# Designs tried in a protein design chat: VH-VL binders against q0aze0. Part 296

Target 1, 268 residues: q0aze0
Amino acid sequence: MKIILVNNRFKENTEKKAQEIAGQLSALNVEVIIDNGLDEPYAGTVDFIMVLGGDGTMLRAARRYGQRAIPVLGVNMGTVGFLSNIEINELAEYLPLILREEYSLEARMMLEVAVFQQQSLLTRVFCLNELLLRSNSPRMLSFALEISGQKLEPYRGDGLIVSTTTGSTAYSLSAGGPIADPQLDAFIVTPVASHIINKRPLVVSPEREISLHLLEEREAIIGIDGQIKMDFGAENRVLIKRAPHPLLMVNLKAKPFFTSIDRSLQRQ

## First folded at step 14 (VH-VL)

Design AA20 (framework fv_bermekimab)
Fold by ESMFold2-Fast, scan of step 14:
Structure AA20 (fold): chain C 268 residues (1-268), chain A 123 residues (1-123), chain B 107 residues (1-107)
Amino acid sequence: as target 1 above (268 residues)
Amino acid sequence: QVQLVESGGGVVQPGRSLRLSCTASGFTFSSYGVHWVRQAPGKGLEWVAAISYEGSNKYYAESVKGRFTISRDNSKNILFLQMDSLRLEDTAVYYCAKDRIYYSKSFWGMDVWGQGTLVTFSS
Amino acid sequence: DIQMTQSPSSVSASVGDRVTITCRASQGIKSWLAWYQQKPGKAPKLLIYAASSLQSGVPSRFSGSGSGSDFTLTISSLQPEDFATYYCQQDNYRPLTFGGGTKVEHK
């Protein structure tokens, strides 16, 4: 068995714990690859991915490895979130189940985001939560949204979020989007500070293709999962579709989504 | 330089066929939807047909539907308009035009135009 | 088909004049209207797309406004090179349709 341990090098606790866990797994004849986020993703084949940290670390793991159809387990290190399944102090109890592959998998859709300049592909990235288009200046953006060849009335405002259902509780929620059951596959399209009072969030089929481009030259950026940022101008175009593979999240213990949402909302 | 050049126009008999070509250069032809637009002598512009960048979606004006066929060869950077059952009212300069936006299934304005090729009748 | 009606069909103007051309769609087309300029013997040139977005390289004296069914092209201070025929065109519905044109000619 070969396992990738994904951690956040800049969190002192997670780096130390990753080394301890790597030692424990090696003692059980498991080969361990440590990914602290600074190097290129591990290129070889692996059997399992263990993410040590909060939701941010899981988002990075999903972008790096989510398309490989490998089981991914979120292990919480103290930051409350939606994407972890067990706590770090529970890992020893669940480790035998992991090694025997005695767990269920939950599929979470991902976005495939392709950013072009003129006709050239600048980058293709996958993400678990959302793509954000936003103004990088005090001026409003004017931009076009196309959904599977259908042109919507131009958007005027600070930007737009295209989110997965997993991302419905992230930035889309802060921008006024709905809370979506993560068992549903859908895109959620949420405007950011729209000039038009009745621009509502849209919930659309994950089979649709979404594209965006600016109608006026403005300073804008594209954000991916709140972690990747790139400039976006009138010569750019972004194409968004459902990624070929969902993220396969490991369930070792029951974590009822609606109970978790209720608890999180009461926390302020 | 971005350029479109039409060819194949000429004098034809009513009821016959004619094939127009439009050769693209200076941009990635396969990334853009392209249009045929015509203009009768002394008259206004009339949209005739369009084809998506990959070639799978084709659209026609009602006046030419069933008689004209739009196609493209992305390997040669050529757009075609096959005109069958030609009528006197088809007399016009035929322009090819590039859509503004790449990799789109919709149309966003025509930013590059050829110089046109004239289709007339011998009657 | 969406019918595009331009008014006026012609306008006589002098250099320096403010020229206004209107275009009316038979049904709502959102903001999906383009304006083109055509000089005698030449191909059309795109001036404005999405009702109000100025095409690169087009002088700022050209501006577009409107949404839904009523649209306006304005030339704030007519220059000698602006004597031409202007066309509106909707791309919200297929088939795409053009207005009948407005000829801007010398007084």
Scores: ipSAE 0.785, ipTM 0.902, lowest interface PAE 1.1, mean pLDDT 91

Design AA21 (framework fv_bermekimab)
Fold by ESMFold2-Fast, scan of step 14:
Structure AA21 (fold): chain C 268 residues (1-268), chain A 123 residues (1-123), chain B 107 residues (1-107)
Amino acid sequence: as target 1 above (268 residues)
Amino acid sequence: QVQLVESGGGVVQPGRSLRLSCTASGFTFSSYGVHWVRQAPGKGLEWVAAISYEGSNKYYAESVKGRFTISRDNSKNILFLQMDSLRLEDTAVYYCAKDRIYYSKSFFGMDVWGQGTLVTFSS
Amino acid sequence: DIQMTQSPSSVSASVGDRVTITCRASQGIKSWLAWYQQKPGKAPKLLIYAASSLQSGVPSRFSGSGSGSDFTLTISSLQPEDFATYYCQQDNYRPLTFGGGTKVEHK
């Protein structure tokens, strides 16, 4: 068995705990690779991915490894989140189940995002939550949204979010998007401070291709999962489609989605 | 330099065929949809046909449907318009034009135009 | 097919004048309208796309407005090089359709 431990380099307690867990797993003849975010993703074959941290660390793990169809377990190190399944102090209890592969998997769709400059591909990245297009100045954006070759009325406002159902509780929610059952596969397209009176969030088939470009020269940025940031101008274009593989999230204990959402909305 | 150059126009008899070509240079031809637009002498612009960047989607004005065929060769950067069963009312200067946005299956304005090639009829 | 009606068909103007050209679509085309300038014997030149977006390199005296079915091209202060024929064109529906043109002539 080979396991990747994903942790946050800038959290010393997480790094120390990753080393401890790696030692324990090694003693059980499990090969361990530690990914603290500094190097390129591990290129070899692995059987399981354990994410030590909060939702942000899980988002990074999903971008790096989510397309490999490998079970990914979120282990919470501090704050309550949506993407972790167990707490770090519960890991010893659940470790035998992990090693015996006695768990269920929940599939979560991902986005494939391709960003172009003129005709050249700048980057292709996979993400779990969303692509955000937003203004980087006081001026509102004017941009075109195309869904499978169909042009919608131009958007005028601060930006747009293209989200997975998992991302429905992240930036999309703050912008007025719907809460979506993560068991559904769909794109959620949520405008950010639209100046067009009838622009509503859209729920779109995950089989469609979504593309965006600016209609006027403006300073804008593209944000991916709140972690990758890129300048976006009138010569740029972004294409979004369903990623080939969903993220396979490990479920070791029941985590009722609607109860979690209710609690989150009550706190805000 | 971004450029489109039409060729193949000339004098034809009604009912005959003619093939127009449009050679692209200075941009990645295979990334853009392209159009044929015509203009009869002293008259306005009339959109004739368009083809998507990959070549799979073709669109025609009703007046030429079934008679004209648009095609492209992305390896040679050439756009074609095969005109069959030509009629006197097909007399026009034929322009090719590039759509503004790359990798789109829709149209967003025609930003680069050729000089045009004239199609006329003799008795 | 969407019919595009331009008015006027011609206008006589002097250098420095404000010139307004209108275009009406037979049904709603959102903001998917372009404006072109054509000089005698030359190919058309794109001025404006998406109703109000100015093409790179086009002077700021040209502006477009409107959405839905009614659109306007304005030249705020006509220059000698602006005497030409202007065309609107919708790209919301296929087939794409042009207006009949508006000729801006010397007074």
Scores: ipSAE 0.795, ipTM 0.907, lowest interface PAE 1.0, mean pLDDT 91

Design AA22 (framework fv_bermekimab)
Fold by ESMFold2-Fast, scan of step 14:
Structure AA22 (fold): chain C 268 residues (1-268), chain A 123 residues (1-123), chain B 107 residues (1-107)
Amino acid sequence: as target 1 above (268 residues)
Amino acid sequence: QVQLVESGGGVVQPGRSLRLSCTASGFTFSSYGVHWVRQAPGKGLEWVAAISYEGSNKYYAESVKGRFTISRDNSKNILFLQMDSLRLEDTAVYYCAKDRIYYSKSFYAMDVWGQGTLVTFSS
Amino acid sequence: DIQMTQSPSSVSASVGDRVTITCRASQGIKSWLAWYQQKPGKAPKLLIYAASSLQSGVPSRFSGSGSGSDFTLTISSLQPEDFATYYCQQDNYRPLTFGGGTKVEHK
């Protein structure tokens, strides 16, 4: 068995814990590759991916490895989030089940994002939560939204979010989008500070193709999962569709989505 | 450098057929939707037909539907308009035009136009 | 089909004048309207797209406004090279349709 152990190198406690866990796994004849974000993603074949950290670390793991159809387990290291399944102090209890492959998988859709400059492909990336288009200046944007060849009324405002259902509780929620059951596959399209009062979030089929381009020259950025940022101008175009493979999330214990929402929205 | 050049116009008899061509250069032809627009002598512009960048979707004005066929060859950067059952009312200069936006299945205005090719009729 | 009605059919103007051309769609077309300029014997030139967005290289004296069914092209201070015929065109619905044109001619 070969396992990739994903951690955040900038959190000293998680790096130390990753080394400790790698030693424990090695003692059980498991090959361990540590991915702390410094290098390119591991290119070899692996059987399992264990993510040590919060939701941010899981988002990085999903972008790096989510399209490989490999089981990914989120192990919480302190910060409560939506994408972890077990706590670090429970790992020893569940490790025998992991090694015997005795767990269920939950499929989470991902976005495929292709960014073009002057009709040439600039980059193609995958993400679990969302793509954000937003103004990088005090001036509002004017941009076109096209859904499967159909043009909507132009948008004017600070930007737009195209989210998965998993991403419905991330930036889309902060911008006024709906909370979506992650068992549903859908794109959620949420305006950011629209200057038109009747611009509402849209929930559309994941089979649709979404595209965006600016109608006026402005300083704008594209953000992906809050971790990748790139400039976006009038010569750019972004195409968004369902990624070829969902992220396969390991379920070792019940973590009901609605209980997680209730806990996260409570003042305590 | 970005250019469209029409050819194939001429004098025809009513009921006959004619094929127009439009050769593109200076841009990635396969990335853009393209249009045929005509203008009768002394009259206004009339949109005739369009084809999506991949060639799968074709659209026609009612006046030409069933008689004209739009097609493209992305490997040769050529747009075609096959005109069958020609009528006197088809007398016009025919322009080809490039859509503004690449990799779209919709249309966003026409930013590059050819110089046109004349289709006219003899008695 | 969407009918595009332009008014006036012609306008007589002098250099320095403000010229206003209107275009009315028979149904709502959102903001998906373009304006073109055509000089005698020449192909049309795109001036404005998406009702109000100025095409690169087009002088700032040209501006567009409107949404839904009523649209306006304005030339703030007419120049000698602006005597031409102007056309609106909708691309919200298929088939695409042009207005009948407005000829801007010398007084």
Scores: ipSAE 0.795, ipTM 0.906, lowest interface PAE 0.9, mean pLDDT 91

Design AA23 (framework fv_bermekimab)
Fold by ESMFold2-Fast, scan of step 14:
Structure AA23 (fold): chain C 268 residues (1-268), chain A 123 residues (1-123), chain B 107 residues (1-107)
Amino acid sequence: as target 1 above (268 residues)
Amino acid sequence: QVQLVESGGGVVQPGRSLRLSCTASGFTFSSYGVHWVRQAPGKGLEWVAAISYEGSNKYYAESVKGRFTISRDNSKNILFLQMDSLRLEDTAVYYCAKDRIYYSKSFYYMDVWGQGTLVTFSS
Amino acid sequence: DIQMTQSPSSVSASVGDRVTITCRASQGIKSWLAWYQQKPGKAPKLLIYAASSLQSGVPSRFSGSGSGSDFTLTISSLQPEDFATYYCQQDNYRPLTFGGGTKVEHK
């Protein structure tokens, strides 16, 4: 059995804990590869991915390994987010189930994002939450949104978010988007500070292809999962579609989505 | 330099066929949709047909639907318009034009045009 | 088909004049309208797209406005090279359709 431990080496506690867990797994004859985010993704075959950290670390793991159809377990270290399943102090209890492959999997859709510069592919990225297009100056953007060949009225405002259902509770929520059941596959398209009143979020089929480009030269940025940032100008174009494979999230312990959302919103 | 050059125009008899070609250079032809637009002598512009960048989607004006066929060869950077059952009303200069936006499933205007090729009828 | 009606069909103007050309769509086309300039014996040249966006290399004296069904092209101070025929074109519905043209002639 080979396991990748994904952690954030820039948090000292996480690096120390990763080494401790790697030693424990090695004692059980499990081969361990540590991915601390500094090197290229591990290219060999692995059986399981264990993410030690918060939602941000899970998003990075999803971008690196999410298309490989490998079970991914989120182990919380600190503030509980939406993407972790168990707490670090519960890991010893659940390790026997992990090693015996006694768990269920939940499929979460991902986005495939292709960014072009003057018709040449600049980058292709897979992400779990969202792509954000936003202004990088006080001036509003003017941009075209195309959905499967259909042109909507030009958008004028600070930007737009194209989100997965998993991402519905991330930046899309802050921008006024709906809360979506992550078991549904759909794109959520949420305007950011639109100049046009009643420009509402759209929920569209995951079979749709979405594209964006600027109609006027402006300083803009493309953001992916809040972690990758790229300049975006009138010569750029972004194409978004459902990724070929969903992220396979490990479910060892019931973590009811709607109860978690309700608690979070009601307590504030 | 981005350039489109039409060819294949000429004098034809009513009911006959003619194939127009448009050769592209100076840009990645396979990334853009392309259009055929015609203009009868002394008249305005009339959009005729368009084809998506991959060649999978084709669109026609009602006046030519069923008679004209648009196609492209991305390996040779050539756009074609096969014109069958030609009528006197088809007399015009035919322009090919590049769509403004790459890798789009829609169209965003025509930013580069060829010089045109004349199609006319004898007796 | 969407009918695009331009007015006037022709206008006589002098260098330095402000010229206004209007275009009306038979149905709402959002902001998906372009303006083209055509000189005798030449291919059209894109001036304005998405109703108000100026194409690269086009002088700032050209401006466009409007949305829905009513659109305007304005030349703030006519120059000698601006004597030409101008066409609007809707890009919201297929088939794509052009207006009948407006010829800007010497006074």
Scores: ipSAE 0.765, ipTM 0.893, lowest interface PAE 1.2, mean pLDDT 91

Design AA24 (framework fv_bermekimab)
Fold by ESMFold2-Fast, scan of step 14:
Structure AA24 (fold): chain C 268 residues (1-268), chain A 123 residues (1-123), chain B 107 residues (1-107)
Amino acid sequence: as target 1 above (268 residues)
Amino acid sequence: QVQLVESGGGVVQPGRSLRLSCTASGFTFSSYGVHWVRQAPGKGLEWVAAISYEGSNKYYAESVKGRFTISRDNSKNILFLQMDSLRLEDTAVYYCAKDRIYYSKSFYGFDVWGQGTLVTFSS
Amino acid sequence: DIQMTQSPSSVSASVGDRVTITCRASQGIKSWLAWYQQKPGKAPKLLIYAASSLQSGVPSRFSGSGSGSDFTLTISSLQPEDFATYYCQQDNYRPLTFGGGTKVEHK
């Protein structure tokens, strides 16, 4: 058995805990690869991915490994989130089940995002939550949204979010998007401070292709899962599709989505 | 230098066929949708046909549907218009034009035009 | 097919004049309208796209406005090189359709 441990190097407790867990797994004849985010993703085959940290660490793991159809377990280190399944103090209890492959899997759709400059591919990334296009200055953006070759009325405002259903509780929610059952596959398209009144979030088939480009030269940025940031100008274009493989999330204990959402909304 | 150059126009008889070509240079031809637009002598512009950047989707004006066929060769940077069953109403200068946006399946205006090739009829 | 009606068919103007050309679509086309300039014997040149976006290299005296069905091209201070025929064109619906043109000529 080979396992990747994904951790956040900048949180000292998490780094120390990753080393301790790696030692325990090695004693059980499990080969361990530690990914702290600094190097390229591990290129070899693995059987399981264990993510030590909060939702941000899970988002990074999903971008690096989500397309390999490998089980991914979120282990919370003390901050409650939506993407972890067990707490770190529960790991010893659940480790035998992990090693015996006694767990269920939940599939979560991902986005495939391709960013171009003058017809040349700048980057292709996969993400679990969303792509954000937003203005990087006080001036509104003017941009085109195309869905499977169909043009909507040009958007004028601060930006747009293209989200998965998993991402419906992240930035899309803050911008007025709906809360979606993460068991559904769909794109959620949520405008950010639209100047055109009554621009509504759209829920569209995950078979659709979505593209964006600016209609006027402006200072804008593209953000992916709140972790990757790129400049975006009138020479750029972004293409978004459903990724070929969903993220396979490990369920070792029940974590009811709607109960978690209800509790979170009460605290606001 | 971004250019489109049409060729293949000439004098034809009604009912005959003619093939127009448009050679592209100075940009990545395979990334853009391209169009044929015609203009009869002393008259306005009329959109004729379009082909998507990969060649899979083709669109025609009603007046030419079933008679004209648009195609492209991305390896040679050439756009074609095969015109069959030609009518006197097809008399025009034919322009090829490049759509503004790359890797799009929609239309965003024509930023580059060729100089045109004339199609006329004899008795 | 979407019909594009331009007004006027021709306008006589002098250098320095403000010239306004209108274009009406038979159905709503959102903001998906372009304006072109054509001089005798030459290919058209793109001036405005998406109703109000100025093409690179086009002088700022040209501006476009409108959405839905009613659109306007304005030349704020006509220059000698602006005497030409102007066309609107919708790209929201297939087939793409042009207006009949407006000739801007010397008084």
Scores: ipSAE 0.803, ipTM 0.908, lowest interface PAE 1.0, mean pLDDT 91

Design AA25 (framework fv_bermekimab)
Fold by ESMFold2-Fast, scan of step 14:
Structure AA25 (fold): chain C 268 residues (1-268), chain A 123 residues (1-123), chain B 107 residues (1-107)
Amino acid sequence: as target 1 above (268 residues)
Amino acid sequence: QVQLVESGGGVVQPGRSLRLSCTASGFTFSSYGVHWVRQAPGKGLEWVAAISYEGSNKYYAESVKGRFTISRDNSKNILFLQMDSLRLEDTAVYYCAKDRIYYSKSFYGLDVWGQGTLVTFSS
Amino acid sequence: DIQMTQSPSSVSASVGDRVTITCRASQGIKSWLAWYQQKPGKAPKLLIYAASSLQSGVPSRFSGSGSGSDFTLTISSLQPEDFATYYCQQDNYRPLTFGGGTKVEHK
């Protein structure tokens, strides 16, 4: 058995705990690869991915490894989040089940994002939460949204979010998007500060292809999962579709989504 | 240089066939939808047909549907218009034109045009 | 088919004049309208797309406005090279349709 242990090197407690867990797993004849985010993703085959940290660390793991169809377990280090399944102090209890492969998997759709410049591919990335198009200046954007070859009325405003259902509780929520059951596969398209008051969030089939381009030269950025940032101008185009593979999230412990929402709302 | 060049126009008799070609250079032809637009002598512009960048989707004006066939060869950077059952009303200069936006199956304006090729009838 | 009606069919103008050309769609086309300039013996040239977006390299004296069914092309100060025929064209519905054209000629 080979396990990738994903952590954030800049959090001292997480780094120390990663080394401790790696030692425990090695003692059980498990090969451990530590990914602290600084190097390229591990290129070899692995059986399981364990993420130590919060939702941000899980988003990075999903981008790096989510398309490999390998089980990914989120282990929380103290901050309540949506993407972790167990707490760090529960790991010892659940470790035997992990090693015997006695767990269920929950499939979470991902986005495939391709960014072009003058028809040349600049980058192709996969993400779990969302793509954000946002103005990077005081001037509002004017841009075209195309869904499976169909043009909507041009958007005028600060930007747009294209989100998965998993991402419905992230930036899309802050911009006025709906809270979506992560068991549902859909794109959620949420305007950011639209100057056209009747622009509403859209919920569209995950089989749709979504594309965006600017109608006028403006300073804009593309953001992916709040962690990748790229300049975006009128010569750029972004194409978004459902990724070939969902993220396979390990479910060892019942964590009801709607109970998690209620707890989050109570914190205000 | 970004360029479209039409060829294949000429004098034809009613009921016959003619094939127009449009050769593209200076841009990635396979990334863009391309169109045929015609203009009868002394008259306005009339859209005729379009084909998506990968060739999967083809669109026609009602006046030519069933008689004209649009196609493309992305390996040779050539757009074609096969014109069957030609009528006197088909007399026009035929332009090929490139859509503005790459990798789209929709339409966003025609930013590059050829010089046109004349199709006329012998009487 | 969407009918595109241009007004006027022709206009006589002098250098320095403000020229306005209107285009009306038979049904709503959102903002998906382009404007083209055509000089005698030449291919059309794209001026404006998406009703109001100026094509790269086109002088700022050209501007477009409108949405839905009513659209306007304005030339704020006519120059000698602007004497030409202008066409609107909708690309919201198939088939794509052009207006009948407006000839801007010398007074």
Scores: ipSAE 0.799, ipTM 0.908, lowest interface PAE 0.9, mean pLDDT 91

